# Designs tried in a protein design chat: VHH binders against Gamma-interferon-responsive lysosomal thiol protein (GILT). Part 24

Target 1, 207 residues: Gamma-interferon-responsive lysosomal thiol protein (GILT), of Arabidopsis thaliana (Mouse-ear cress) (q9sv73)
Amino acid sequence: GKSGKVKLNLYYESLCPGCQEFIVDDLGKIFDYDLYTITDLKLFPFGNAELSDNLTVTCQHGEEECKLNALEACALRTWPDQKSQYSFIRCVESDTKGWESCVKNSGREKAINDCYNGDLSRKLILGYATKTKNLKPPHEYVPWVTLNGKPLDDSVQSTDDLVAQICNAYKGKTTLPKVCNSSASMSKSPERKWKLQVSYANKATNY
Key: E = the ipSAE of ESMFold2; O = the ipSAE of OpenDDE; V2 = 0.75 times the mean of E and O plus 0.25 times the DockQ between their complexes.

## First folded at step 16 (VHH; framework vhh_5c3l_4)

Design m2 (from a2 with G103A; at its last read DockQ between E and O 0.86; V2 from the best seeds 0.81)
Fold by OpenDDE, last read:
Structure m2 (fold): chain B 207 residues (1-207), chain A 120 residues (1-120)
Amino acid sequence: as target 1 above (207 residues)
Amino acid sequence: QVQLQESGGGLVQPGGSLRLSCAASGFTFSSYWMSWVRQAPGKGLEVVSDINEGGSSTYYADSVRGRFTISRDNAKNTLYLQMNSLKPEDTAVYYCAKDESYAPWEFDYRGPGTQVTVSS
């Protein structure tokens, strides 16, 4: 099962530049380095959106964000495995204007579209809303990453740092990925520090 | 206490049919979305079908669309899954779930499951 795996959650929103960069350029390392064998990656599309009392969702980047978040929510529900989920999300976030091609090429077009066009997408978004809003501590910006339920330390400033943290956090019984046993990977200076254009939770909506 | 109990599973040949039932108790059945989810050996939990509170909206995985039909009888607190034209790839433990989840990996309220095996 998934017992013992590192819990890695990404709270994000579509059209967030930092989210896009992180998803497309950084998060993929979970799969490239076979860290998915020791990591449960979960993606939460909602981010800094606001939920009104009448259950209306207002997204930070406008209605288009809301649509994309809903689409991604539908897609995430479609696949049982994190790799397929990530691949789709990466596709969309790589080119948000081209999201339709991601759906068409997904092999799950009908399910995704039915969900998106129906009342299921709203249900899902509300679920993600609840999960995001119940974070402790509350997220300050997106992308917001938690490792085993805790936000990343300030010391995590690169993908390499994240990899190291995942490796160190793993307490399971399965074999560690090779990257975790590499001294170079664990101690080397990061090639690139994150300079993500994050979207802050307290920032006003902009359309 | 939420209680869900699946029944109707079994061994069937390819092309065969099964009808799963789920008896629900311990909550207001008619107020919740319900789902059928399944887990095949070595695979993660997959959402098979969803149905809204009143049964007016149904959703299906692409793999089962046209073959499976989800329905509910709120008066009887029962969820159904009619499975026709079964395929070997449909082999899995099928769970009835109180659908408060947003992702396939989070179905906290489900029954013990019923085994469906499709094999020649």
Scores: ipSAE 0.884, ipTM 0.951, lowest interface PAE 0.5, mean pLDDT 93
Fold by ESMFold2, last read:
Structure m2 (fold): chain B 207 residues (1-207), chain A 120 residues (1-120)
Amino acid sequence: as target 1 above (207 residues)
Amino acid sequence: QVQLQESGGGLVQPGGSLRLSCAASGFTFSSYWMSWVRQAPGKGLEVVSDINEGGSSTYYADSVRGRFTISRDNAKNTLYLQMNSLKPEDTAVYYCAKDESYAPWEFDYRGPGTQVTVSS
């Protein structure tokens, strides 16, 4: 963005366990450590869904995933700020069976429900489909994460913490959050992205 | 080339009304969803209202429901927003947007905006 913020895009689907873990744990660090001041976070619900010739959407984890993706697309449209958007998505992805409570407590229940129950939710999902299918390179699994347009490297030699990667990528003028100057948070994590339970785009998924 | 031009903004007292218009050209207006989005000072873009291609479906932010009415005239390539019972929190620049955007951060096809100020 104009401030030189790091562009962090997450392409995901609502019932993929790896997506849920990444949203709750890894993305939480953006806000726990005030990294949102240097990060533009964008969320793209669609994942490994398929779009047929007649524009029918089928989701990798069944109809309930399609419903939750659409619900989340509707919610993302109702807030101008990424913190509010993330707060709602984290609520749902922390316990997808409890999604109704997330909607009720959002302060946006009517708008979210009208969108979901009307033709707007489908319009939004088709747009996210286009964004996901236009990825270069094409995504191979979800969660698919890009930093300034480039996929995160999953290899052992390039496994970095998300925090460190954001701090190192920032080239703007805003004062860096304290976490960017901590040796503990800037060291390479022993935890690696491969521990996520990803869902593969070729329909041969890893459960 | 997509062209959108908003008009009808101004300074009004709380409880007042304004009608915004947006003249559109350079695309097939009747084939696209249209939206009103607004930006308060120092804030991001908030979607205020949406309308589908034919005008049969309309959507509103909860903060404006019952007070604002979106409409379109496809013969005149014009989008409207009737704003009643205006509140200070409605103060913002209002943009007409051709809704090729699929997310709130992607309203690249919008006009220059019209200022609405609601103040005593």
Scores: ipSAE 0.717, ipTM 0.887, lowest interface PAE 0.9, mean pLDDT 85
ESMFold2, look of step 16: ipSAE 0.650; ipTM 0.858
ESMFold2 (binder alone), look of step 16: mean pLDDT 84; pTM 0.857
OpenDDE, look of step 16: ipSAE 0.831; ipTM 0.926
ESMFold2, look of step 17: ipSAE 0.667; ipTM 0.869
ESMFold2 (binder alone), look of step 17: mean pLDDT 84; pTM 0.857
OpenDDE, look of step 17: ipSAE 0.839; ipTM 0.929
ESMFold2, fold request of step 20: ipSAE 0.704, 0.650, 0.670; ipTM 0.880, 0.856, 0.869
ESMFold2 (binder alone), fold request of step 20: mean pLDDT 83, 84, 84; pTM 0.847, 0.863, 0.854
OpenDDE, fold request of step 20: ipSAE 0.880, 0.881, 0.882; ipTM 0.951, 0.948, 0.950
ESMFold2, last read: ipSAE 0.649, 0.673; ipTM 0.860, 0.869
ESMFold2 (binder alone), last read: mean pLDDT 84, 84, 84; pTM 0.853, 0.853, 0.855
OpenDDE, last read: ipSAE 0.879, 0.881; ipTM 0.949, 0.950

Design m3 (from a2 with Y102E; at its last look DockQ between E and O 0.17; V2 from the best seeds 0.00; counts 0 for: pae O 6.0 > 2, placed apart)
Fold by OpenDDE, look of step 16:
Structure m3 (fold): chain B 207 residues (1-207), chain A 120 residues (1-120)
Amino acid sequence: as target 1 above (207 residues)
Amino acid sequence: QVQLQESGGGLVQPGGSLRLSCAASGFTFSSYWMSWVRQAPGKGLEVVSDINEGGSSTYYADSVRGRFTISRDNAKNTLYLQMNSLKPEDTAVYYCAKDESEGPWEFDYRGPGTQVTVSS
């Protein structure tokens, strides 16, 4: 079970530069540092998209974003484990133009395609829409990260900060990853502060 | 405490109909997506149908689309599944499931289930 793990949620959208950077360069540390053992990572591909009253979705970066979000939603549904989920999402967001290769090489091509081409993708997107819209407080931009249901504090300005917060938030009984115990061994590479090119929720669609 | 209780299952002939009900309590029913899932003998859990909070959005598995209808009465805290044109392959235990707060298609709770048997 996921009981006791730190809940880490990422609310994002495809084709968002800041989201891509975070997913590819930062979020991977959850796995690199074995934080996944104490972290329940959930990804929410919807971001700043708009949901109309008739349940039509309009994405900030256009239709291609919507497609990719839906594809990623299908992938997330396909794999139960967060590692596989992340790997696929990272693949897509590393090269959004090459998403087909990600699907092809996923080992779950049929499942993903069936989902995407069917009604399930829509259902999933609507679900993510609801979850994103119901955030408290509302997200102001993407990528939007919550830790145990709360947005990250302003003090969290780097991946290292995030790691520290995850470590500190963990109240479970399992062994902490080494990264949580070694204040010193996180290679003090100059803390790259997040300079993410975020996409703001209140900005007009730029497609 | 969250409680879900299914009813309406039974034995029916192919082509027959059943209407399942799920009584929900212990949570704000109208705030959650609700699902019907089923488990056939020797098979895993399958999501049969899903409905959003207000009932404006529904999902159906391909296998039941056109035959099953999910609905809800939020005033009565009740979820329904109208099953028409039942087939032997629909034989399963049917569960009412509450979506969890984190992400879609994840369930916090599930009822004890009701048996649906379609047989000639």
Scores: ipSAE 0.018, ipTM 0.376, lowest interface PAE 6.0, mean pLDDT 89
Fold by ESMFold2, look of step 16:
Structure m3 (fold): chain B 207 residues (1-207), chain A 120 residues (1-120)
Amino acid sequence: as target 1 above (207 residues)
Amino acid sequence: QVQLQESGGGLVQPGGSLRLSCAASGFTFSSYWMSWVRQAPGKGLEVVSDINEGGSSTYYADSVRGRFTISRDNAKNTLYLQMNSLKPEDTAVYYCAKDESEGPWEFDYRGPGTQVTVSS
């Protein structure tokens, strides 16, 4: 096999408020706890977009969402490491109207702009479309989070519950981060009082 | 079975040039984007350059822009990377990769690589 890291996949769209909150707040705390050392984080920008027969992408929150999804796909291609990828995407998702500043300050402006303004961004988005549409079970809303391929339910979609799930799922040989060594004594976080503002997928007719 | 074989690496002084080649077989070469990726010692893979199916669009990491040129010859099923003005920071194993559409970093189809070492 591969590394013993826990696979954490986020399927999202850039203008969904729940996706923005999860990226900025919940994923941010995973990096704050040094959990990134045992986590393989992957981000899949596509969300509830639709792909027509002629491969035209229509995004749930309009053309601006399509553009920002493409921008973030370019960033995911530009950096090989998850921390750099996340740092850029957190910048954009913290203030999507300020995305140009994130590009300018990234140290990768030309590569990101070439990708974004060319046919590479479309190639990447079609790849994310395939990954998202092949989810089993199909996603019902975004943000859609899987841990080692299994969807998390709403009751575990807080940062503290996710931290415990990552710690408990880790089977590798690397020493666990300090937060994991006390997980048995840690009280469960209370259920999030305010649920993330999710964006529901359009219902599909399945056969 | 996809087969990719890189060649043309070696030891070169800073400022020098190398031309990498990649022979491809086992798939319809002209139907896929191709990439050069590199791995410096102790680091992850870095996408150096991409080229679309017909060769009309090319993309470069900022670290190599203006110094490296990707090209392809679909009649010969061969991918190329011309590397000029080489720097010590370009020292890495260079891989030719079939650029799959099923994921942003799906470089599972790559050759064994060719070593490029840039030092005095």
Scores: ipSAE 0.628, ipTM 0.854, lowest interface PAE 1.3, mean pLDDT 85
ESMFold2 (binder alone), look of step 16: mean pLDDT 83; pTM 0.841

Design m4 (from a2 with G103S; at its last look DockQ between E and O 0.69; V2 from the best seeds 0.71)
Fold by OpenDDE, look of step 16:
Structure m4 (fold): chain B 207 residues (1-207), chain A 120 residues (1-120)
Amino acid sequence: as target 1 above (207 residues)
Amino acid sequence: QVQLQESGGGLVQPGGSLRLSCAASGFTFSSYWMSWVRQAPGKGLEVVSDINEGGSSTYYADSVRGRFTISRDNAKNTLYLQMNSLKPEDTAVYYCAKDESYSPWEFDYRGPGTQVTVSS
């Protein structure tokens, strides 16, 4: 990541309802509140998938998940900036059945398709697999979020809490986004807690 | 110890050509994907091109497709990037990377880079 920025990692899988909700409704605040200026957001599409000894991937939600994860892996590689990456992932996860339109409208259709249809997508997925499996502590469910390499505390129960944690974690030299200094830009509703339908890592596959 | 060293960068006019080389050592070169990545001023690291172990599969960013060609000589432990029809937008530091990464920001090993400047 960039020097001084807060490292925010999201470990997720496609077709996971909780992941979709988090990506579409919560993670977007990183950009809405200009937190991207102090945050290095990285997305890891693999989640609770299983990697066999022969390097076969089995996804929790079936083959369609694996396909979408691979597609998203390819897309993530194409952009040098987290905003473009997020925008694409949000597009796909907002309507997984409409992922083709996301690719078509991405401006990088050829690169994404070449990667997806070739052996590069597999390489990327294996990379994500390794990163996900090497988490310490291991993830228990998805979406799994780490801040500066640590899973979110139990005290983080809302997007606002997450924003606060990001703000507090930042030790860089650049100016803090307004949201870090003012509560006016944040939801004042304390009841706005996460109620994500998470997918647990230890549960059987649902395909 | 993994070592990568880029060369071949320089100043060139729009429409010109450059050929970058990367000398690799300290690992079994032929066993790894290799990539060219670049970083333009004020921008993030961008993957330009990828090549598999044997060179049979290549991938390109849309911005460079048709103009750049990645290749490798495993016998010489060398990675190449032929850059034709260069544009000002190609101005960047170009890095050779051992491709164990899954994103532009996750390369474990890169060379120090070589500057490519395209300007009239």
Scores: ipSAE 0.793, ipTM 0.909, lowest interface PAE 0.6, mean pLDDT 92
Fold by ESMFold2, look of step 16:
Structure m4 (fold): chain B 207 residues (1-207), chain A 120 residues (1-120)
Amino acid sequence: as target 1 above (207 residues)
Amino acid sequence: QVQLQESGGGLVQPGGSLRLSCAASGFTFSSYWMSWVRQAPGKGLEVVSDINEGGSSTYYADSVRGRFTISRDNAKNTLYLQMNSLKPEDTAVYYCAKDESYSPWEFDYRGPGTQVTVSS
């Protein structure tokens, strides 16, 4: 066999509260615990947006969500490394009304602004739309998380569960981060369970 | 088959200029965004510049803005990068890429690259 990092994909939208919590808190643990050494993190900003026949994007939380999704798509284009990508997107998702400060402090203001204000951001968003719409099975809510291409099992309902799954899925030769031997100590109380079950705004489904 | 072939690299002194070309075949060149990406020794890929299908929109990394100019000739299926005021930090392998991905970091359709070395 082959060795390599565990693929962790997050399909999300910028103004969903569950997505914001997952990005700021749960993904923060991945970088705080050096899990990035065994994890290939990819972020897919589009979420529950709709794409019309004439390719007009309508976002679940309004036009501001469309704009912030596009901004974050530009950031993903701007930095090649997942740490830098995450740092910027965490800044925005920690306080979306303060996003201008995140751009200004990024060191890449001109490139991000040109992308955001031009047709490159739209090209990127249409690409993320295709990736999100081609999910098998289709996503039912956001945040939607896949591990090595598969939606998380229903048993994965916390940061500690996710860390354990990443540790167990890793098949590479790099020494596992210390947290992989103590994943239970990462549990959070009282918010142990994620809000991964967020339904579409137009649908209500309990599962 | 998508085929991309870069040329025009070489050794140049700081402050010098080079013009990179990329010959494209095996796809409808005028229907795709094209990109120049580079990889400096021991570093990851960096998107240097992007250009849309018709050439009406161009984008640049902040590190090359004002010094590099991307262009395309759709009649000749050729992508160009004019590099002026070259600096040692521009030393890299430069790749021409058919930009089909939402992320340039997964360039499945790129050429073998051309080496640019900026040194005295």
Scores: ipSAE 0.634, ipTM 0.854, lowest interface PAE 1.2, mean pLDDT 85
ESMFold2 (binder alone), look of step 16: mean pLDDT 83; pTM 0.849

Design m5 (from a2 with S101D; at its last look DockQ between E and O 0.30; V2 from the best seeds 0.00; counts 0 for: pae O 5.4 > 2)
Fold by ESMFold2, look of step 16:
Structure m5 (fold): chain B 207 residues (1-207), chain A 120 residues (1-120)
Amino acid sequence: as target 1 above (207 residues)
Amino acid sequence: QVQLQESGGGLVQPGGSLRLSCAASGFTFSSYWMSWVRQAPGKGLEVVSDINEGGSSTYYADSVRGRFTISRDNAKNTLYLQMNSLKPEDTAVYYCAKDEDYGPWEFDYRGPGTQVTVSS
């Protein structure tokens, strides 16, 4: 936009293994490498959930996924800055069974619990549902990542490619982080034999 | 055309009180959640408080809980924020915001704001 920051949007659901890996490992590089100085990160918890005519939400991985999506939506409203938002969501996605500890230690326990246990969390999830359902092209799986409004190319499947794409897309005036001119843009992980363990949108709608 | 106009800001000493008002027009006020959002100098927007359509549910940032009270008068199309026990850290521009059904995190529909300054 006007600031020149790269718009990085993640559309996801809390219990998809690929979403968890992307959030913990791939997005972590934005903050570990100080890429946040040139990136506008937004997280959209809804994923492959369905919204009925009565506005009832059904999540692909069951009610627990709906619960954790709502929790993470509350976190996104609770903190004004993307670094704090990400820190909480990374805590939950690192071990979803331990999410209560993430809330307790957040410094925002009362605000998060009030949102989560009240009607605000539903209000937020319906907003994320609208944003996800309005995607063009429609998402086919999660994690669904867009860079400046365009979905990532399926031929680009590693975190090192994400770092390079952010660096190359940046058109602003801020000094580029050092990682943007380094040959170490590859992930340290052994080469992957396959891509992320994605969850396909049609899985919950099949009869 | 959505119109929101905040008023009631000013300069107060620590421990003082202010009541902010927001006059709303151009939409069915009683059909929407409303929020107070603030921006301290050099910082991003912080959601201070939310209230649902009928006023039966209210939500507060932990930093203002017990000191601030949000309310609405749907007959007058007006949103309020009673601010008690004000602290220097409450210094900010305060905005009245309409929560859209499809994008409450964006706050695209807000007024021009009213300045609150808390200092000795």
Scores: ipSAE 0.643, ipTM 0.853, lowest interface PAE 1.2, mean pLDDT 85
Fold by OpenDDE, look of step 16:
Structure m5 (fold): chain B 207 residues (1-207), chain A 120 residues (1-120)
Amino acid sequence: as target 1 above (207 residues)
Amino acid sequence: QVQLQESGGGLVQPGGSLRLSCAASGFTFSSYWMSWVRQAPGKGLEVVSDINEGGSSTYYADSVRGRFTISRDNAKNTLYLQMNSLKPEDTAVYYCAKDEDYGPWEFDYRGPGTQVTVSS
């Protein structure tokens, strides 16, 4: 990760309602509030998928999930910056049926398609699989969020809570975003607590 | 022990060219993605280019695409960056980095860096 930034990792899978909601409605605040300046956001599209001994991936929501995860993996590989990565992922997860338009409008259609149609997408997915499986402690559901390598504690129940945690976790030398210093940008009490429809890791696949 | 050592940096005029080299040792070079990253004064680390194990897949930042070329010689355990049409904005310390397995833009090791200065 980038030196000094808070490490924020999202472990997720496509077609997961809770993941979609978090990505589209919550994670965007990292950019809206300029928290990206102090946060190293990494996205891990694999989630509760299963990896067999022969390296076959079975996704919780079926083959379409696997496809979208792979596509998103390719996108993440295409852009080094977290803003571009997030923008694309948000596009796809906001309307999974319209993912083609996201690719077409990305400005990197060829790169993404080449990755997806080649062996690189598989390699990337296997990488994400490994990273997801190696979590300590193991993820129990998706979306699974870690801050500086630790799962969010139970006190984090809203986007505002997450923002506060990021602000508090930052130990770098750069100027803090305004949201970290101003109560005006954050509600004193969470207006909306997370009610995400999470997908549990121990549940059967739904395909 | 993993070791990376960059060379080839220096002072060059705008429009000039440099070729950076990175000597790698202490690991199976041919099994890893490799990257060039740079850090300009007052700026964060920027990924410039990367290349997969066999050299069949490459990435370039938008700022350097068409001007820079990454390559590798696995027999020599060496990574290269050909930099053409250099601009003042390319002024930075350039680092050779060993990529982590499978993950994009993650590095296990980085060399000490070589200074590239583009100035008239």
Scores: ipSAE 0.020, ipTM 0.376, lowest interface PAE 5.4, mean pLDDT 89
ESMFold2 (binder alone), look of step 16: mean pLDDT 83; pTM 0.847

## First folded at step 17 (VHH; framework vhh_5c3l_4)

Design e1 (from a2 with Y59W; at its last look DockQ between E and O 0.68; V2 from the best seeds 0.72)
Fold by ESMFold2, look of step 17:
Structure e1 (fold): chain B 207 residues (1-207), chain A 120 residues (1-120)
Amino acid sequence: as target 1 above (207 residues)
Amino acid sequence: QVQLQESGGGLVQPGGSLRLSCAASGFTFSSYWMSWVRQAPGKGLEVVSDINEGGSSTWYADSVRGRFTISRDNAKNTLYLQMNSLKPEDTAVYYCAKDESYGPWEFDYRGPGTQVTVSS
């Protein structure tokens, strides 16, 4: 079951280099290490976008980011399961210029296109805007990661620290994945040779 | 305060039809998107269809496209799902949900559901 799982929320935007790296390289470990058995992963595409009084969305990396955020919001609606949601979003984030191939090869092309080209994608994005803007504390940059509602500074420096924090936070009855029994996974390790290229929240989001 | 009550489920043969209804109260029905979601035995919730406030825009999962039709009557505060050409794979509890303007969707505002069983 879903009960007792660690709640892992990623607040992001589709063209932030740090978000792309986190999604493609780091977040996949949830599934590679079978951490999905103890993790409830939720993705919130909106990031540092701005919402005007007349509900016009302006994205930090321009119109293309707005479009890809909406596409990914549609994927989150289309698939009920987090593995399928992640697989599609990873495809897009691996090569954002090739996103059309991701849709074509998804097996859900009609549902995704109807959402993306229709009123539903906007409704979904406004929902993600509300969730992102209601963060407490407000996010300072993306990718912004919360674990059971609390921001995780270490998650943007090393994925191994994320694995350890998920393992340590789990209080349910499901048997822990084997990675949780490793000494390296139970400790913080600054193994990353480089830092994520985060995108800072700011009110002047012209492209 | 928000109340949603589904009806119209039952046992039906493959290829048959059912019409689900959902009576809504405790909120301004015409101001919200509404959804039908379903839960097959041992599975999570799947969004079947969405409809906007006025009924002019709809969305369908690919599994039901061309077979199901969502509609609403804002004067009666009622949501509908016409289900045609039913298949055994459609067997599930069907819920109507007040579709919140934010995600990810947890469907906290849904009815108790109505059982649809498609079997010979």
Scores: ipSAE 0.634, ipTM 0.853, lowest interface PAE 1.4, mean pLDDT 85
Fold by OpenDDE, look of step 17:
Structure e1 (fold): chain B 207 residues (1-207), chain A 120 residues (1-120)
Amino acid sequence: as target 1 above (207 residues)
Amino acid sequence: QVQLQESGGGLVQPGGSLRLSCAASGFTFSSYWMSWVRQAPGKGLEVVSDINEGGSSTWYADSVRGRFTISRDNAKNTLYLQMNSLKPEDTAVYYCAKDESYGPWEFDYRGPGTQVTVSS
């Protein structure tokens, strides 16, 4: 299994500016720095959507968000490895209007479309809903990141901070990535502090 | 007390066929999506196929579509995977997996697995 790896979960929603920025500009460092070798990255596309008692989903940014979340859910189901999953999600979130090209170029168009157009996408979204709703503590906004089940604290203000946290959290037996052994592999100071335009977990809709 | 037990794996030549079965107990089988997943050496867990509660909806990975068929017999609490035209790349441990009622990529339970080896 993936025993020993740091569990990094991202709870997000499509069409969320802060989510897009984080996914496209920050999360990629997990792979650039080879942190994926010690990190179990999981993505949860649901975010601040509402699930009614009759299992109706209402997305914060409207129906288009729901569609994209479902598409991404299907893609996540399709790939077994986190790198491929991330690559696809990054593709979509880099240009949400151009998501079709991501699907076409994925090499798994049929599987993704079959999931999306069938009952499976619905099941997956409800699953992500459950996972998001069961967070302890509840998420306050998206993107919401947890490390080994705990939300990032205020001390994590940059990608470099996140990298450091991942490195420190790792208790496995495999070799640490170079970035964990030398601060020289990282910027001496964070080039950019996180100033993400987050979407808050309230009943307000942004469409 | 949920139990899943796969059977039917084995060694076959390329182009051969196998039929996997999964015996389920300890839960209301007919109320859950079921999945076949596989893990090849050095690779991650891959979902092969999904089937909804009643069997009216199925999904297949691209790598197995047209060759594999998932089915279920709710009266017998049994999940099936008919695998035809097997390829070496199908070599893996195959697991029967129980999804949460509305679970995504995680499974409540899976069996111990059955080895499928495709080799000439």
Scores: ipSAE 0.833, ipTM 0.925, lowest interface PAE 0.5, mean pLDDT 92
ESMFold2 (binder alone), look of step 17: mean pLDDT 84; pTM 0.857

